# VH-VL binders against Ubiquinone biosynthesis protein COQ4 homolog, mitochondrial (COQ4), part 6

Target 1, 235 residues: Ubiquinone biosynthesis protein COQ4 homolog, mitochondrial (COQ4), of Homo sapiens (Human) (q9y3a0)
Amino acid sequence: SDGAGPLYSHHLPTSPLQKGLLAAGSAAMALYNPYRHDMVAVLGETTGHRTLKVLRDQMRRDPEGAQILQERPRISTSTLDLGKLQSLPEGSLGREYLRFLDVNRVSPDTRAPTRFVDDEELAYVIQRYREVHDMLHTLLGMPTNILGEIVVKWFEAVQTGLPMCILGAFFGPIRLGAQSLQVLVSELIPWAVQNGRRAPCVLNLYYERRWEQSLRALREELGITAPPMHVQGLA
Short names: E, the ipSAE of ESMFold2; O, the ipSAE of OpenDDE; V2, 0.75 times the mean of E and O plus 0.25 times the DockQ between their complexes.

## First folded at step 1 (VH-VL)

Design p08 (framework fv_potravitug)
Fold by ESMFold2-Fast, scan of step 1:
Structure p08 (fold): chain C 235 residues (1-235), chain A 120 residues (1-120), chain B 108 residues (1-108)
Amino acid sequence: as target 1 above (235 residues)
Amino acid sequence: QVQLQQWGAGLLKPSETLSLTCAVYGGSFSDYYWTWFRQPPGKGLEWIGEIYHSGSTNYNPSLRGRVSISVDTSKKQFSLKLRSVNAADTAVYYCARGGLFEYLYGMDVWGQGTLVTVSS
Amino acid sequence: EIVLTQSPGTLSLSPGERATLSCRASQSVSSNYLAWYQQTPGQAPRLLIYGASSRATGIPDRFSGSGSGTDFTLTISRLEPEDFVVYFCQQYDSSPYTFGPGTKVDIK
């Protein structure tokens, strides 16, 4: 009918009761397997509405964030010029992001599409967060093993306050062995929290306009320090 | 573009402590892990351990009780100490650049090597 | 600890021939963390391949790597005189990082 249509591609309308059930089920599955991107995505969509509004409003007040909301850039296999990124100098954001993808065998398309957010702009914000998550691994120097994911979740929890990030940060460590847990608590959580508090909101950074910028210079601009240790090999 | 130079005692008696230093010339020091390896005559390579500029270390479990690696960021140097040496510790010792702090790319830059002989 | 086995131990070939060197791991190794090195006797190793298939800076394109899981291969498409040296595989997926025993490429 008049004006009737999907809010965006892949949108699935759900009732408040259905959203509650999806949140409960997704939380249980995400805690069981934090690498399960589809369940982590559903948890973020169903529990994050209030926080997403706060993040969206914060982006609207930031000049770069407002531009991102207006232009809605996407980070995916279809939007990335991999050949161009490969030609960039070593140490640039684009080249190191590509190296992160290659070393960890991660695709920009690994993330599940947004389905359960009823507001088109908020749907973009949560999708942007998911796409930026891989950039945060590059920015923070963290691999995609369990320990690295937990460290990134602590940074994201401090930065965004998203329920999925808080749950991942607090319950992820139960999957770690004693050595990794000791390193996490004594060195990596303090480091992640300090950087998360110091850095401006990572959702306000227009990554697609900074591919050529050196990663070192970008970290200095954001107040992010190098990791205290190499996390690969500890998990 | 970046070069590693190493030095230290080449001849030791059993029970003594091996001390080797590696200096980094050119390039970034704080972005990389710095690693020690050894190769006994006619045998394969053995990883000893690695250090980051913060002082954080990881060691091969087979040597963990005897080995320590330290770093001097102002001089862009890192050093290996192996205590209580015996004839089995006779090897060529190499320092190497382990990888960017974000990723391990293999060991792309190596020192010239130091032959260490433990006579008993 | 992950044990790497290399085969053959010695490969006798002539310049211009193709060399195929195998590396097998005692347990699965992510391709992202498998490297190949070349070593001339008396000298430090030289990185050839990292991440199982990526050539290191300055390495000629006659060198290529492939493989996944427990089976990895280094191929030299056309042997040059300087290629008749020893080759090692290394995993850096888990601590302790380990090397294979080496394959010697000998001239006929």
Scores: ipSAE 0.005, ipTM 0.474, lowest interface PAE 9.9, mean pLDDT 81

Design p09 (framework fv_potravitug)
Fold by ESMFold2-Fast, scan of step 1:
Order: sequence, then structure tokens, then C-alpha cells
Structure p09 (fold): chain C 235 residues (1-235), chain A 119 residues (1-119), chain B 108 residues (1-108)
Amino acid sequence: as target 1 above (235 residues)
Amino acid sequence: QVQLQQWGAGLLKPSETLSLTCAVYGGSFSDYYWTWFRQPPGKGLEWIGEIYHSGSTNYNPSLRGRVSISVDTSKKQFSLKLRSVNAADTAVYYCARDLGFSEWYFDLWGQGTLVTVSS
Amino acid sequence: EIVLTQSPGTLSLSPGERATLSCRASQSVSSNYLAWYQQTPGQAPRLLIYGASSRATGIPDRFSGSGSGTDFTLTISRLEPEDFVVYFCQQYDSSPYTFGPGTKVDIK
């Protein structure tokens, strides 16, 4: 009741009309500048609630996913033991995740907080998706340049069906030069789609319990193959 | 233990085709890019190209359509062909494993093959 | 293509001293996609540093990398006898992947 407070930290209640306006505005801004993570977050929250229910239900049906929903692990600077991850063998998930963060100059804390989802459990699901996005870059071997982000969005669109991922996948390519666009269409989209279909739901993976696992062994477990070319080498 | 072993003809005449093969012993073949480099005497390394087990290739444009790399996944081998050689192609040639897929470095190298182009 | 320049061409030092090797790129290298290699004469190169600053497996902690954009540095905090060899930088931000001409570390 009154003492219950908000559904979760940073929750902002919105009407259907307000959600429509936020979706339109955030879609325009995200397409113009996909580095605006706050606008991508708003678009995801305002357009995806049906899909979030499907993802939540997939997690409930999976033993590991159900455990994640129960325990609500978070990936952030405050929850990560960076010193322990740095001591892990080269090629382990934890070491490769740190390498990804260091090389791309990203922080586990760069994700915008969830604000416009009116269900606490679904708010966790979309927040979890955002926090594992950097893990997907690590799993797929993709840099954070425009081409790499688009490839990850194709994988995410196939995996999740989230409207923001679908929009990012289809409209992100307009920002690419001719050579990168050719490589994307001929090689990388087929690869990303195939991996997205083969892999189990990435939200069902308890990353925090797999830091020591070889990334190669994890990829084999998930049915993810190495990319057909080095995306970081493309200009 | 994973090891790269390379072989091929080391002495060529101008206009001939260089052919080198690299074999992968132990370990996985399908999770890596397989790369060729060369190093002319007293110079730095030059990347020639790379191949994935699917047959997808990337080549250094400076070799102007003279290069092709092929793969035989059943034998875990990949091969370099460089057409119309001349004295400038004299170098030690190396095959290497590109860790690629979130492992952005070369951790495993063949022993090298000295290729001399002279008549 | 990105052209890499290394300076000095030859660095003459004594064992126990600090070595500082420079690599400059003709254009900005995004996301720190820069590696350093060590090469003993007659042998294949050995990876030391990737991502401009991350030390490769088995590489002693006396080797460190730093820098961003167009200016990168390899530092050897205390030279050992086996460190008197050639060092190359390499960018992997854009195709074709390119290498510097090398810096030779010689015993004074």
C-alpha cells in the first residue's frame, strides 16, 4: 500500500498516450544517434511489454532462468569483483569480459535505469537484458563500433523479438559506408541470424556463475560460432 | 598441445606461383581465423590475409589480386598461393592463429618458411 | 591504410634500465585496437600486449602498454638480458592490419 513506495527504484508511471509519445520521440532520437543509450532504453521500455512477458515466461520455464528471476543478480561495478576476474585464466568468460570493457572503454554502469515499465518483474527482465548486452559483445566477438553494434542488434532481434532491437537491426545500417554495408548484408547478418536461432535464450545464462568457464566452451554450449571475419578490421 | 606446422617450396623463379601450406595439430580448427604474414629481410611484418573454416577470406589490397588463401577443414590445413612472384616477394612467410572472436591477438605461430625469388 | 611509425629505430640501454618505445599512427586508432610484439632473431613474433594496455598470457609484468588515439607506448620497467630484441606495434582497427617498422633494443 502507501508504505510500499514505488514498484522499483526510478519507476515513473505513464499513460498509454505518454508511452506512445515517448516511443515516437525516442525512436527518432535513437535512429539519429544510436549512442544515445538513454533514448534506446526509453524506446525499449515503451514498446516492448508484450515481448518482455514472453521473455519472462521463457525464463520461468528454464531452470537456470527461473533461478535468475528468483535471485535477481545484477551486473555493475558494485557487484563485480574486478580483482578476482583479472586473476582468471586468459580465455575465460570473466577475463574476456574485462578485456572487452577495457578495450572499448565501457563500464558495467553505463546502462540507463529502467523507468517506464509498469511491472516490477518485467522491469528486472529489461534491466537484465541491458546489463548482459556487453556479455553478448563478448560472446559474439563484436566491437562497439557501428558495424559491431548492428550485428549484435540482429542477434538480439532474433533472440528476443524486442521492438527496439528490430528497429536497430533494420535502420542502423543506414549509417554504414558501402563496404561495411556489403559485408553486413552478405556475411554478418546471415551469421548473426543463424547464431540467434541456434542459441538458447541468452537471458537464461547465469553469467555470474560462469566467470571461470572457457569462453570457447561456453560458445560451444550455446551453439555460437566465430564470426566469418574480423569486424574490428573493417573500415 | 596445439601446433602449427608449415611447408612449401622455398626457392622460386620470377613469374612462378608461391604455394605454402599450414597444418593445425591438436585443438579446434573451426573457432579461429587462420592468417598468413610475411617479413622481408630487415623489415617489419606484412599481413597477407586470413581465412575462416567456412572459406570466407580477407586479403591485403596491396597484393593486388595476386593472393588466394584456401582451407581444407577435413585435414585442418590452410594454404597460401601468391601468383607472379618477383624479387620483392622474398621474405620469411608465417602462418598464425588469429584468436579473433573477442580474443583480439595472435597467440600461435608456425615456424616460418624462407622464400627466395631468384633466377 | 593506417601507417605506424616507431621511435627510436634503435634504443641502446643496459640491463636493469627502463625502456620506453613509441608507436605513432597516421590516423586515430579507435577502441585501442593496438598490439605489441617481441621478435627474437630467427623466430616468429611473440604477442606482448593487446588492446593497447592488456598484457598477454605468460608475459612478465615488467611489460606494460599505454596510450590512445595516435600515440602509444610500450614500457619495459627493468630490462632483462632476453629483452634485447626487436619490438613491433600493430593496429587491428582497420583493414589492412598494419605493423610498425620495429624498434631494436640493443645492449649499450
Scores: ipSAE 0.010, ipTM 0.472, lowest interface PAE 9.8, mean pLDDT 81

Design p10 (framework fv_potravitug)
Fold by ESMFold2-Fast, scan of step 1:
Structure p10 (fold): chain C 235 residues (1-235), chain A 119 residues (1-119), chain B 108 residues (1-108)
Amino acid sequence: as target 1 above (235 residues)
Amino acid sequence: QVQLQQWGAGLLKPSETLSLTCAVYGGSFSDYYWTWFRQPPGKGLEWIGEIYHSGSTNYNPSLRGRVSISVDTSKKQFSLKLRSVNAADTAVYYCARVSYDFLTGYDYWGQGTLVTVSS
Amino acid sequence: EIVLTQSPGTLSLSPGERATLSCRASQSVSSNYLAWYQQTPGQAPRLLIYGASSRATGIPDRFSGSGSGTDFTLTISRLEPEDFVVYFCQQYDSSPYTFGPGTKVDIK
C-alpha cells in the first residue's frame, strides 16, 4: 500500500516499476529526439558496440564459447535434424525444444538475421543471440505470452546488456493488466534478475552438442531455479 | 482455472482390477506429466506413476508389474489400471499434474477416490 | 529410493506463533525438486512451496521455504487458524518420487 497523500509538496508516490518505466521512457525519448544527440551517442557507443565486444570477449575466454565462435553453428530449419530430435528421450533438451516450437507454432527461422553490424564476428554474436532466444523460453520455463516474454527480456537484459533487451524489459510491462503487472514486479523480475546474474552466459552453451542432455540436468548446471509462481493463464 | 475430476469403482474384491479415470478441464493438456498418487488411511502419500502427452510412462518399481497408465489426448483424460488388487491397495487415489520440466511441484490435484478392497 | 524424514512429528503451537518444520533426506536432493504440501483431513494435498524456496500461486507470504542438500525447512511466520493441519515434504529429483511422513501442526 502506498499510503494516503505525498510525503512532501513535490512528491508523487511511485513503485519501483514506475521508476523503471520513467527511466526507460526518458531513454526512449532521447532515442527519438534528434536534439538529444548526447544521449543517443551514449546509447550507441556504450551499449551497442561495446556490449557486443564484451559478449564476444566472454565467449573467447570460455572453452565452449571459443568453439562456437570458431565453428559458427546456426540454429535454423536447414541445420536442425527434426527427425533426430523427435527420436530423443522425453525431457532431453532437443526433444523439449522441438516440443516448444511445435506447441507454440514457432519456427527456428522466425527471427530475421542482423545486417547492421560492421564487424563479422560481432554480427555472428548478435545472430547467435537471436537464434538462442527461443531456447531461453525452454530453459526458463516461460510461455510466449506477453508476461512470459517480458520475464525472458529481463533475464536477457541482465545477461547481455543489449539495448533492445533493456528497452523491452522496461517498456513491455505497459502492455500488462494490473494483476500480471503486480506479479511481474513483486515476484518475476527479482527471480529473472537473480537467475540472469547466477547463470553463466547462455551464448557459451553449444546447444547443438547438448541435444541429448536432460533439460533438468542442464537447468541445474546453469543454476536456473523454478519460477516463484506458475505463469501460464495469468492475464 | 484448471480442474481435475476423477471417477471409477470404489469397491473391489481381491484379485480384481482397479480402473480410475481423471479428466482435465481448462488449461493445456500438453506440457505436463499426468500423475497418480495414493494414500492408505492414516499413512503418507505414495507415487504410482506418470504419463506424458506422447503416451510415454514411468512407474514406481514397486508397482511396475501390476500398473498401467493410458492417455486419451482428444478427451483430455488419463486412466489408471492396477491389476490383482489385495487389501494393501486400499487407499484414497489422487490424480495430479506436474510440468514437463518438473521445476514446479504438483500444482493441481483431483478430488480423490476412496478405493476399498475387501472380501 | 530416497527416504524423507520430517521432524517433529507433531508441533503444538498457538495462533500468531512462528512454526518451523524440518525435512531431512537420506541422500542429497537438488533444491529445484523439493516441494512442501499442506493437507486438510479428507482433502487432496495443496502445493505450498516448490524448488525448496518458491511459493506456489495463491500462497500467502507467511509461508517460506529454505535449505539445500539433505536439510530443508518450511517456515510459517505467523500461524493462522487454517494453518493447523498436516504438512508433507516431497522430492521429485530421483525416481521413485517420495514424500515425508508428515508433520502435524496442532493447536495448543
Scores: ipSAE 0.000, ipTM 0.400, lowest interface PAE 14.8, mean pLDDT 79

Design p11 (framework fv_potravitug; at its last look DockQ between E and O 0.29; V2 from the best seeds 0.00; counts 0 for: pae E 9.0 > 2)
Fold by OpenDDE, look of step 2:
Structure p11 (fold): chain C 235 residues (1-235), chain A 119 residues (1-119), chain B 108 residues (1-108)
Amino acid sequence: as target 1 above (235 residues)
Amino acid sequence: QVQLQQWGAGLLKPSETLSLTCAVYGGSFSDYYWTWFRQPPGKGLEWIGEIYHSGSTNYNPSLRGRVSISVDTSKKQFSLKLRSVNAADTAVYYCARGYSSGWYLFDYWGQGTLVTVSS
Amino acid sequence: EIVLTQSPGTLSLSPGERATLSCRASQSVSSNYLAWYQQTPGQAPRLLIYGASSRATGIPDRFSGSGSGTDFTLTISRLEPEDFVVYFCQQYDSSPYTFGPGTKVDIK
């Protein structure tokens, strides 16, 4: 937007040309190195505008989703009560999420802030998507290895329709060995797609209110089935 | 590949305490439900209980008064104690790895240990 | 606890035939939490089916699971010589997690 101030914290107003260049550059980099989460983020922000509107509208139609859009909960180290999560029973969403973070050595703060979305509400939607990513790992029982990431991306692609998810899902497998690829195509992708289609929109879950809920109960609620077991054994 | 190896005494007298240990080789120890089962001769499996790396346990109510499961995270081992055994406790005992995050599927098993309770 | 029953206790068939095994639960079990195991004598159980109908990794396509509520079925489309063993159903919907008594598939 020519001459307009920032719409939200970290917002960087960009011209259509700038967005196009960012999209192209980030896409190239993400394909080159899929571990460049920052580039994936840029790609999502610059290409996801239409899809984000659809997601926002979907969230507005859901009572819990509407509440999330109103209250704008954030998942970060500053917002999480780690002590509380640690005190929760084994098998609870909160405890399992904490375990996931610890075991995989990931932090909620690793998620990049939204910068290139020219709508404050849509900027939040994509931010929420990013912050819920690790929660989806927890929910789906997927590791953070290549296979696990691809599975989560397929799930996200089905759930959200975001271009970055679709691209990640399709190009992720290019670096896999034959055995991993076979398992991915024959078992993991079908599982991810099936569960993605079956489950309601996972962005409409107010996770911060469900820390005490049994992860199993939540999976049941969402219709999530057990993943292929060998996913965890495949590094 | 993950491997579970179990050991312990296979012959007990009534009123003695059954003691078995399972060692886990390979994989993460903190991300699974470590579980004990038993199978009487010619019968189905019975779930005994489970333990997390944190030491949190769940037991079958039928055995809760007699069963204790412990974990040694440093050794990646977990153990079963069953007190006051009788003939009904004769079974093949199995340790198993429960699939992560409460799926309660068991992907890796120990080789089993026959425990016979005889006077 | 949820009690599982299986029928028949013994199923006598010839290689190449279709086997149909039934598992019945005393209470409704979510299809997401019903499993079938195969057990060869002297070995630990092997997971065949989970979520009532999903094949575990490495399980041949001749094995299939179906059912919902209280009635579940394991089908072996064409019996192979190695399939003549014991099959157990398991529910992992509620604690304690229980197994059926098993069905033995014998060679006729």
Scores: ipSAE 0.062, ipTM 0.630, lowest interface PAE 3.0, mean pLDDT 89
Fold by ESMFold2-Fast, scan of step 1:
Formats: structure tokens, sequence, C-alpha cells
Structure p11 (fold): chain C 235 residues (1-235), chain A 119 residues (1-119), chain B 108 residues (1-108)
């Protein structure tokens, strides 16, 4: 067969057995430490191929999603004009995204690059999902503590059906103390599921064209409601 | 972590101008609306207005024409001026931090300043 | 402007009892933008509930909020001595932001 060059930067070809082993190992590591973004990325890439095709096809059928696939915008420090975002009106998506990053001490660049997806367009879809994750924290009002991450994972599991999100949602709660687990099961999971079902696919939002939009107006547009309690104070 | 400290003259005669200042310690100054409230004795709170670090203001229409809020971003301070005071302006005045894009608005408050307008 | 009415003006209850405080809006308020504050005399207000039902940081679970449209309720399941203070509702759905006149919870 042809010795073709890499499909994209950082692509690493792997066999089905190798993908199985990477999935098992990264699932264990992601459940142990969800802040290991590299392990979460490997799990997503090795288990999600069929789901990524479904997500891509959904994006192709949506007018805004189709433009995202065509233009392939990226969310990173190299593509963001931080000075322009800082100059936007208070309460706009762009200003609130920057505030989220500052308050939670995270960078747009914390996500690992895509390596184990053998299709260039699907590699973009999973990279887009990863880059959008911080936007979901902003939209849902969730902090980056373990309880907040689990709530976001339940929303993502409902929204995307990605195996990594389902596993994170299902097994993540094992790490919680009794009080947080009670709150999660009785209030936060129902809230996250309801919002995930009601909201349109978050991959179809062209965030780069919505920086000036009020976050409150965007939440109303998406049908996202206030959380049943202040998660930052719980964990 | 975030603390608001306010000061200003508390005893006024009718027709004078009320002037209060609030200083913000800790946290980001540029990411919030900085807000003034008042509370007449035995009554509820009344929102006076708010200011963003750019100088953009929103005022309660009931106080329109008498109220002015200004900001000094270098000192992380904002100030309230209320002109032509009368006995109805007697209240405890509070400064607070507002976050209008969130689901909670006023999470940190100054200690309050009692303003008495003597007849 | 949206006018908020609170009832009753005063609740006289004993420690350990349940308190139910009502807030009624002159027009519909999104539940996302209804808050409850607690105020000890001589002190600044303290945020208890936002979004009609979400507890603010550090607020005990005995405080709960509910309601939608024009009718909102703050419930204190088991009154503690420190809970015998004044409570205000606030809407922040539309400017100007408005508060109710308050409900005083008295010991007895």
Amino acid sequence: as target 1 above (235 residues)
Amino acid sequence: QVQLQQWGAGLLKPSETLSLTCAVYGGSFSDYYWTWFRQPPGKGLEWIGEIYHSGSTNYNPSLRGRVSISVDTSKKQFSLKLRSVNAADTAVYYCARGYSSGWYLFDYWGQGTLVTVSS
Amino acid sequence: EIVLTQSPGTLSLSPGERATLSCRASQSVSSNYLAWYQQTPGQAPRLLIYGASSRATGIPDRFSGSGSGTDFTLTISRLEPEDFVVYFCQQYDSSPYTFGPGTKVDIK
C-alpha cells in the first residue's frame, strides 16, 4: 500500500487492538484523574469513531454546523484576539468566556492535540468538541471542580453520545463524597439531562460569530436554565 | 477574598449633594458592574445604579436627573453623587458587586453608610 | 418596573418550626432571575437563593426556594435562632432591578 504522509499534524496510525488497549488504559486514567486532558483525549479518539461520524453528519445537516465544518474555526490562544474579547461589553459570551478562564485558572490550550483518529474531518470534530468544552462550563455556570466536571459530562453525554462522556458521567461519581453524590443524583443529573436534551447540539454553535452576544440571551436561546444550587460552594 | 469598603459624609441638609466612595480590594475590577443601593429606615432595598470600568452607566429611572456614578479604574474605586437631597433620601447606602450575565447578581457588599438628611 | 409584594409582613414563629415566605410579582418573572436575600439589622444583605431555587455559596440546606411566573416562595425547613431576621426577594429579569418590602421573621 502507499506510504502516504500523515493525515494531519500529530496523527499516529494505530491498529484495532492498539486502540482497544489505549481505550482501556485511558478510561482508567481519566476516571482516576479527569484533569489528565491527554488521557481523556486518547479515550475519546479510540472509542468514538462511529459516534463522531454521527456528529459530523448532524453538523452537515445544520446550516451553522455546515459552515463550521467548511471553515474549521479553532479556539486557542493563537486564534483568539484576547484584547478584542476583553473590549467586548460586560456580559457578552466573549467577556464571560475570558472571565471563566481567569477565575478557573485554565487556558484555551490545555486540551491535547488529536492523534488517534484516522479521518481528518472526524479529527476536526473531536478537536472542536474538546475546544468547546470550556464554553460548556461557561454556558452551564459550572466550575472545574470534580462535581462541576461530572455535571458537564452528563450534559455532554446526552448531547454527543460519545463513549468517553458516557463513561465519565457513569463512573465519575465514584470519586465523590456522600454529600456531593446525594446532590448530584437528586438534583444536578436531572438538571444536566434536561438541559442537554433541550439545547440544540453545541457543536453547531459558531462561537466565533457570537462573541458579542449576551450570555444571558444565548442561554435563553439554548433553553439553559439556572443550576439547582451553587456548585462552586459544594466542592 | 473580595472586599468592598465604603466611606463618605453621612449628615446632609436639604439641597446639598451626597458623595460616597467605594473601594474594591482583591479580585478583578474590569469584569463586573459596580452597583449602588439604598435602604430607607424600615423599608426594602432600592437599586440606584451601576457602572462598568469603561464608564458605562445604568440608573434607576426614579432617581433620573439627580444621580451620577463615576469610576476610577486605577484606584479600583467608584463613587456615587446624588444631587438636591431631601428627607426622603435618608437611608443606609450600600455598594455591591454585580455580575449581570450570571444567575446571581450581588455577591459582595460594602459595610453600608447611614445618610441622614435633616429638615 | 416590576413591583414585588411580600407576604406576610411579619411571621411570628418558634425555633424548630417551618417558615414559608411568599413573593408575588406584578408581572411574570423568569425563574432564572429571582433571588432571595437575608438581612440582619445593621448589616448588608446576604444572598441566599438565586434563580428562584439555587442556594448561594455557604447557605445551609434548610433554605430552599421555589416558584415561577408571578409566585415565588422561600422556605426555611427548621428555624434556627440566627434565622429570626428580615428576608427580601429581588427580580433581576428586567431593569430597574427591584426588591420586595421584606418579611420579618420574629421569634415567638
Scores: ipSAE 0.064, ipTM 0.569, lowest interface PAE 5.0, mean pLDDT 83
Fold by ESMFold2, look of step 2:
Structure p11 (fold): chain C 235 residues (1-235), chain A 119 residues (1-119), chain B 108 residues (1-108)
Amino acid sequence: as target 1 above (235 residues)
Amino acid sequence: QVQLQQWGAGLLKPSETLSLTCAVYGGSFSDYYWTWFRQPPGKGLEWIGEIYHSGSTNYNPSLRGRVSISVDTSKKQFSLKLRSVNAADTAVYYCARGYSSGWYLFDYWGQGTLVTVSS
Amino acid sequence: EIVLTQSPGTLSLSPGERATLSCRASQSVSSNYLAWYQQTPGQAPRLLIYGASSRATGIPDRFSGSGSGTDFTLTISRLEPEDFVVYFCQQYDSSPYTFGPGTKVDIK
């Protein structure tokens, strides 16, 4: 179909019509089954072009963000020294990130590579966002259950403006019970929005240079407050 | 509502091993840190340690060599063992439900178990 | 580790009076990392305040918290008969998580 060839490894060139079909299909499948992370990834890659440009441009204007764009750090099993992270004190960013991976039975390598973004730099930006997502669960103290994911999506929507985050935040509550929905609207959304507006853009943080930093100190630096209780019990 | 019920022997001799168990009723057992505290007579609470349902533990450094916390997810229970007890280990022991290690808020507690170590 | 001190050790008041309890930390604690508990003799602690100023679920509005840095305050605007018990502050900023020694509110 596309004669231009790949712009980066794993790139699948697609026409605008093909992107439209992928976006519609992935949106329908993600709505049917929100745990289809592959469909959420396709949706994000096919609908976020303008917003990715805005995110990239703000990263270029931030000294730490520009360094990230230049050096292209990755969070993966091959780039992380997991043994070194295990040796860090309890409460450090690196140690708490390992705890997140362990309790959720995930690894950095479970994320699919970016395929449908037709710009190499923007493909890195969305890939970085996906790798940083697990750090946001750690920073916000949010579980990976449905309610916790919705709260993180509200934070991400405020921070990034990505269409997939906005759609997840708005439509994610469809399977919540009445008690969870009440707490979400009255306590959790206001908290997530306030923290998302207050914190600097989390894509501008060079986490790989901060593993030894106290998680408490990092939360203070970012202005992240303690979450309302009940998130675990309402999922 | 979530309820925690705890049990175990309340009278021990020096050098014995303290063993307590806590059962969780209502709510999810997953996605929480299950925690033990103790309170010596007339003093404040001391955090002993925590366990996640996966078996991942975190202990107070002052007790790390003597303490063991375990979990049985099928029974929704977690247990404390404290080896080589002495008179300083006399306290009321509590189990509690906690959020992640960086946000240790404890909203549900067991009824408490007085453990006395004889002289 | 962060050591918490509480003052006064005992506070003697009558029902209907206002109680003010202090908690001081040995080093700075973000207000987001401080909690207050109530403990009736023979019972487990009950969470009252988290994040220095937020009331836990089901806690009456007569309980309020404030403070930052090293100085934190619990206020009970109008003491009820059931409020004459012991109150502890707790920091959850740094491991090991520590508690204050308590303030006992006694009936005059």
Scores: ipSAE 0.007, ipTM 0.472, lowest interface PAE 9.0, mean pLDDT 82
ESMFold2 (binder alone), look of step 2: mean pLDDT 89; pTM 0.883

Design p12 (framework fv_potravitug)
Fold by ESMFold2-Fast, scan of step 1:
Structure p12 (fold): chain C 235 residues (1-235), chain A 119 residues (1-119), chain B 108 residues (1-108)
Amino acid sequence: as target 1 above (235 residues)
Amino acid sequence: QVQLQQWGAGLLKPSETLSLTCAVYGGSFSDYYWTWFRQPPGKGLEWIGEIYHSGSTNYNPSLRGRVSISVDTSKKQFSLKLRSVNAADTAVYYCARGIEMATIYFDYWGQGTLVTVSS
Amino acid sequence: EIVLTQSPGTLSLSPGERATLSCRASQSVSSNYLAWYQQTPGQAPRLLIYGASSRATGIPDRFSGSGSGTDFTLTISRLEPEDFVVYFCQQYDSSPYTFGPGTKVDIK
């Protein structure tokens, strides 16, 4: 035979019936607790195949995106030079990403590994999406509180069309109080949608080659504006 | 390299409206929170409110009924109006630039304007 | 609103000495959203520390911040003549943003 083996580390082969069961189970769990990221990840992997192909094809057509697909850079504690990021100027992408991680007590390593995608390149695309999620918080100036996560999900839903992002955007607001819900609907969703539509695909950005770039200049390049209000400070 | 200059009436009578303007020289005007603070003599700073270049505002709840902030993006200016002043509004008023980079903090400040409310 | 208190109100020290300034919040503040400012009489405040422990651009390394929850500290390891001014803490964890009443560092 010609070497049929595991497609990648952590890959779990599944039948269409098994994928259906995983999708149903993870959808039920995500609806019950939309902030349980492991179940949202499984839902994304089992239902997102067509969307991942579209995203992969968009990356292939972009010069920077094609380079990312070829080189397969990873964002993790093993690939990040935290000391180098700390030495960068205030306001640079790398320094602000490091600050986001510290401020929100987030680790690049906490994302679930890709398991249920049967194509190795598509598995990289969804893994890349998961790893750049923290970059989206940095680009959009959103904290990891409930309101901030919902705003990022609206941006991600518009940008990617991934079912897990759409579900997070629509069901996340159920946990908000009246004031936050009013602000979300009147200010933050329009802002997130507008930025999501205006910005090029965020998967096409080679973040690891832009650590020194001013975050302000990068936002201007991408057509992303700073938030209309300080979401962290909202009651 | 970024400089904030402010001006407006320094002497007011009770019930009048305070009007202050801040102009931004150098740097970008967009994508910052243009902010007003005040400091009563011998006391700490009080945040009044902020405005984004789009016109979106956020105010200190204690002043929300009396305060409005407006922006003129073409002139790179923003203005504070505080209605129905009384002696408790006597303070040095500052404009400042709020930076949003995962957090908000204030890096450039205007020179301050002493506002005295007396009969 | 979160009320900040600063102690002592006045700290009398000599040049070269270590200054320790305290800021206490009425409720828990994420360390990420606490700042320290320096104010020379008759001038606007100057940002020293943000995120409880990060020095602003151009701020000398003798200034350091620490703390979490309700108790925060600004430390000046070796006082220089220009450091004998007023210091304020500020929280920006929740709206409205609030400041402490200030600590005056005075020459003995």
Scores: ipSAE 0.005, ipTM 0.489, lowest interface PAE 10.7, mean pLDDT 81

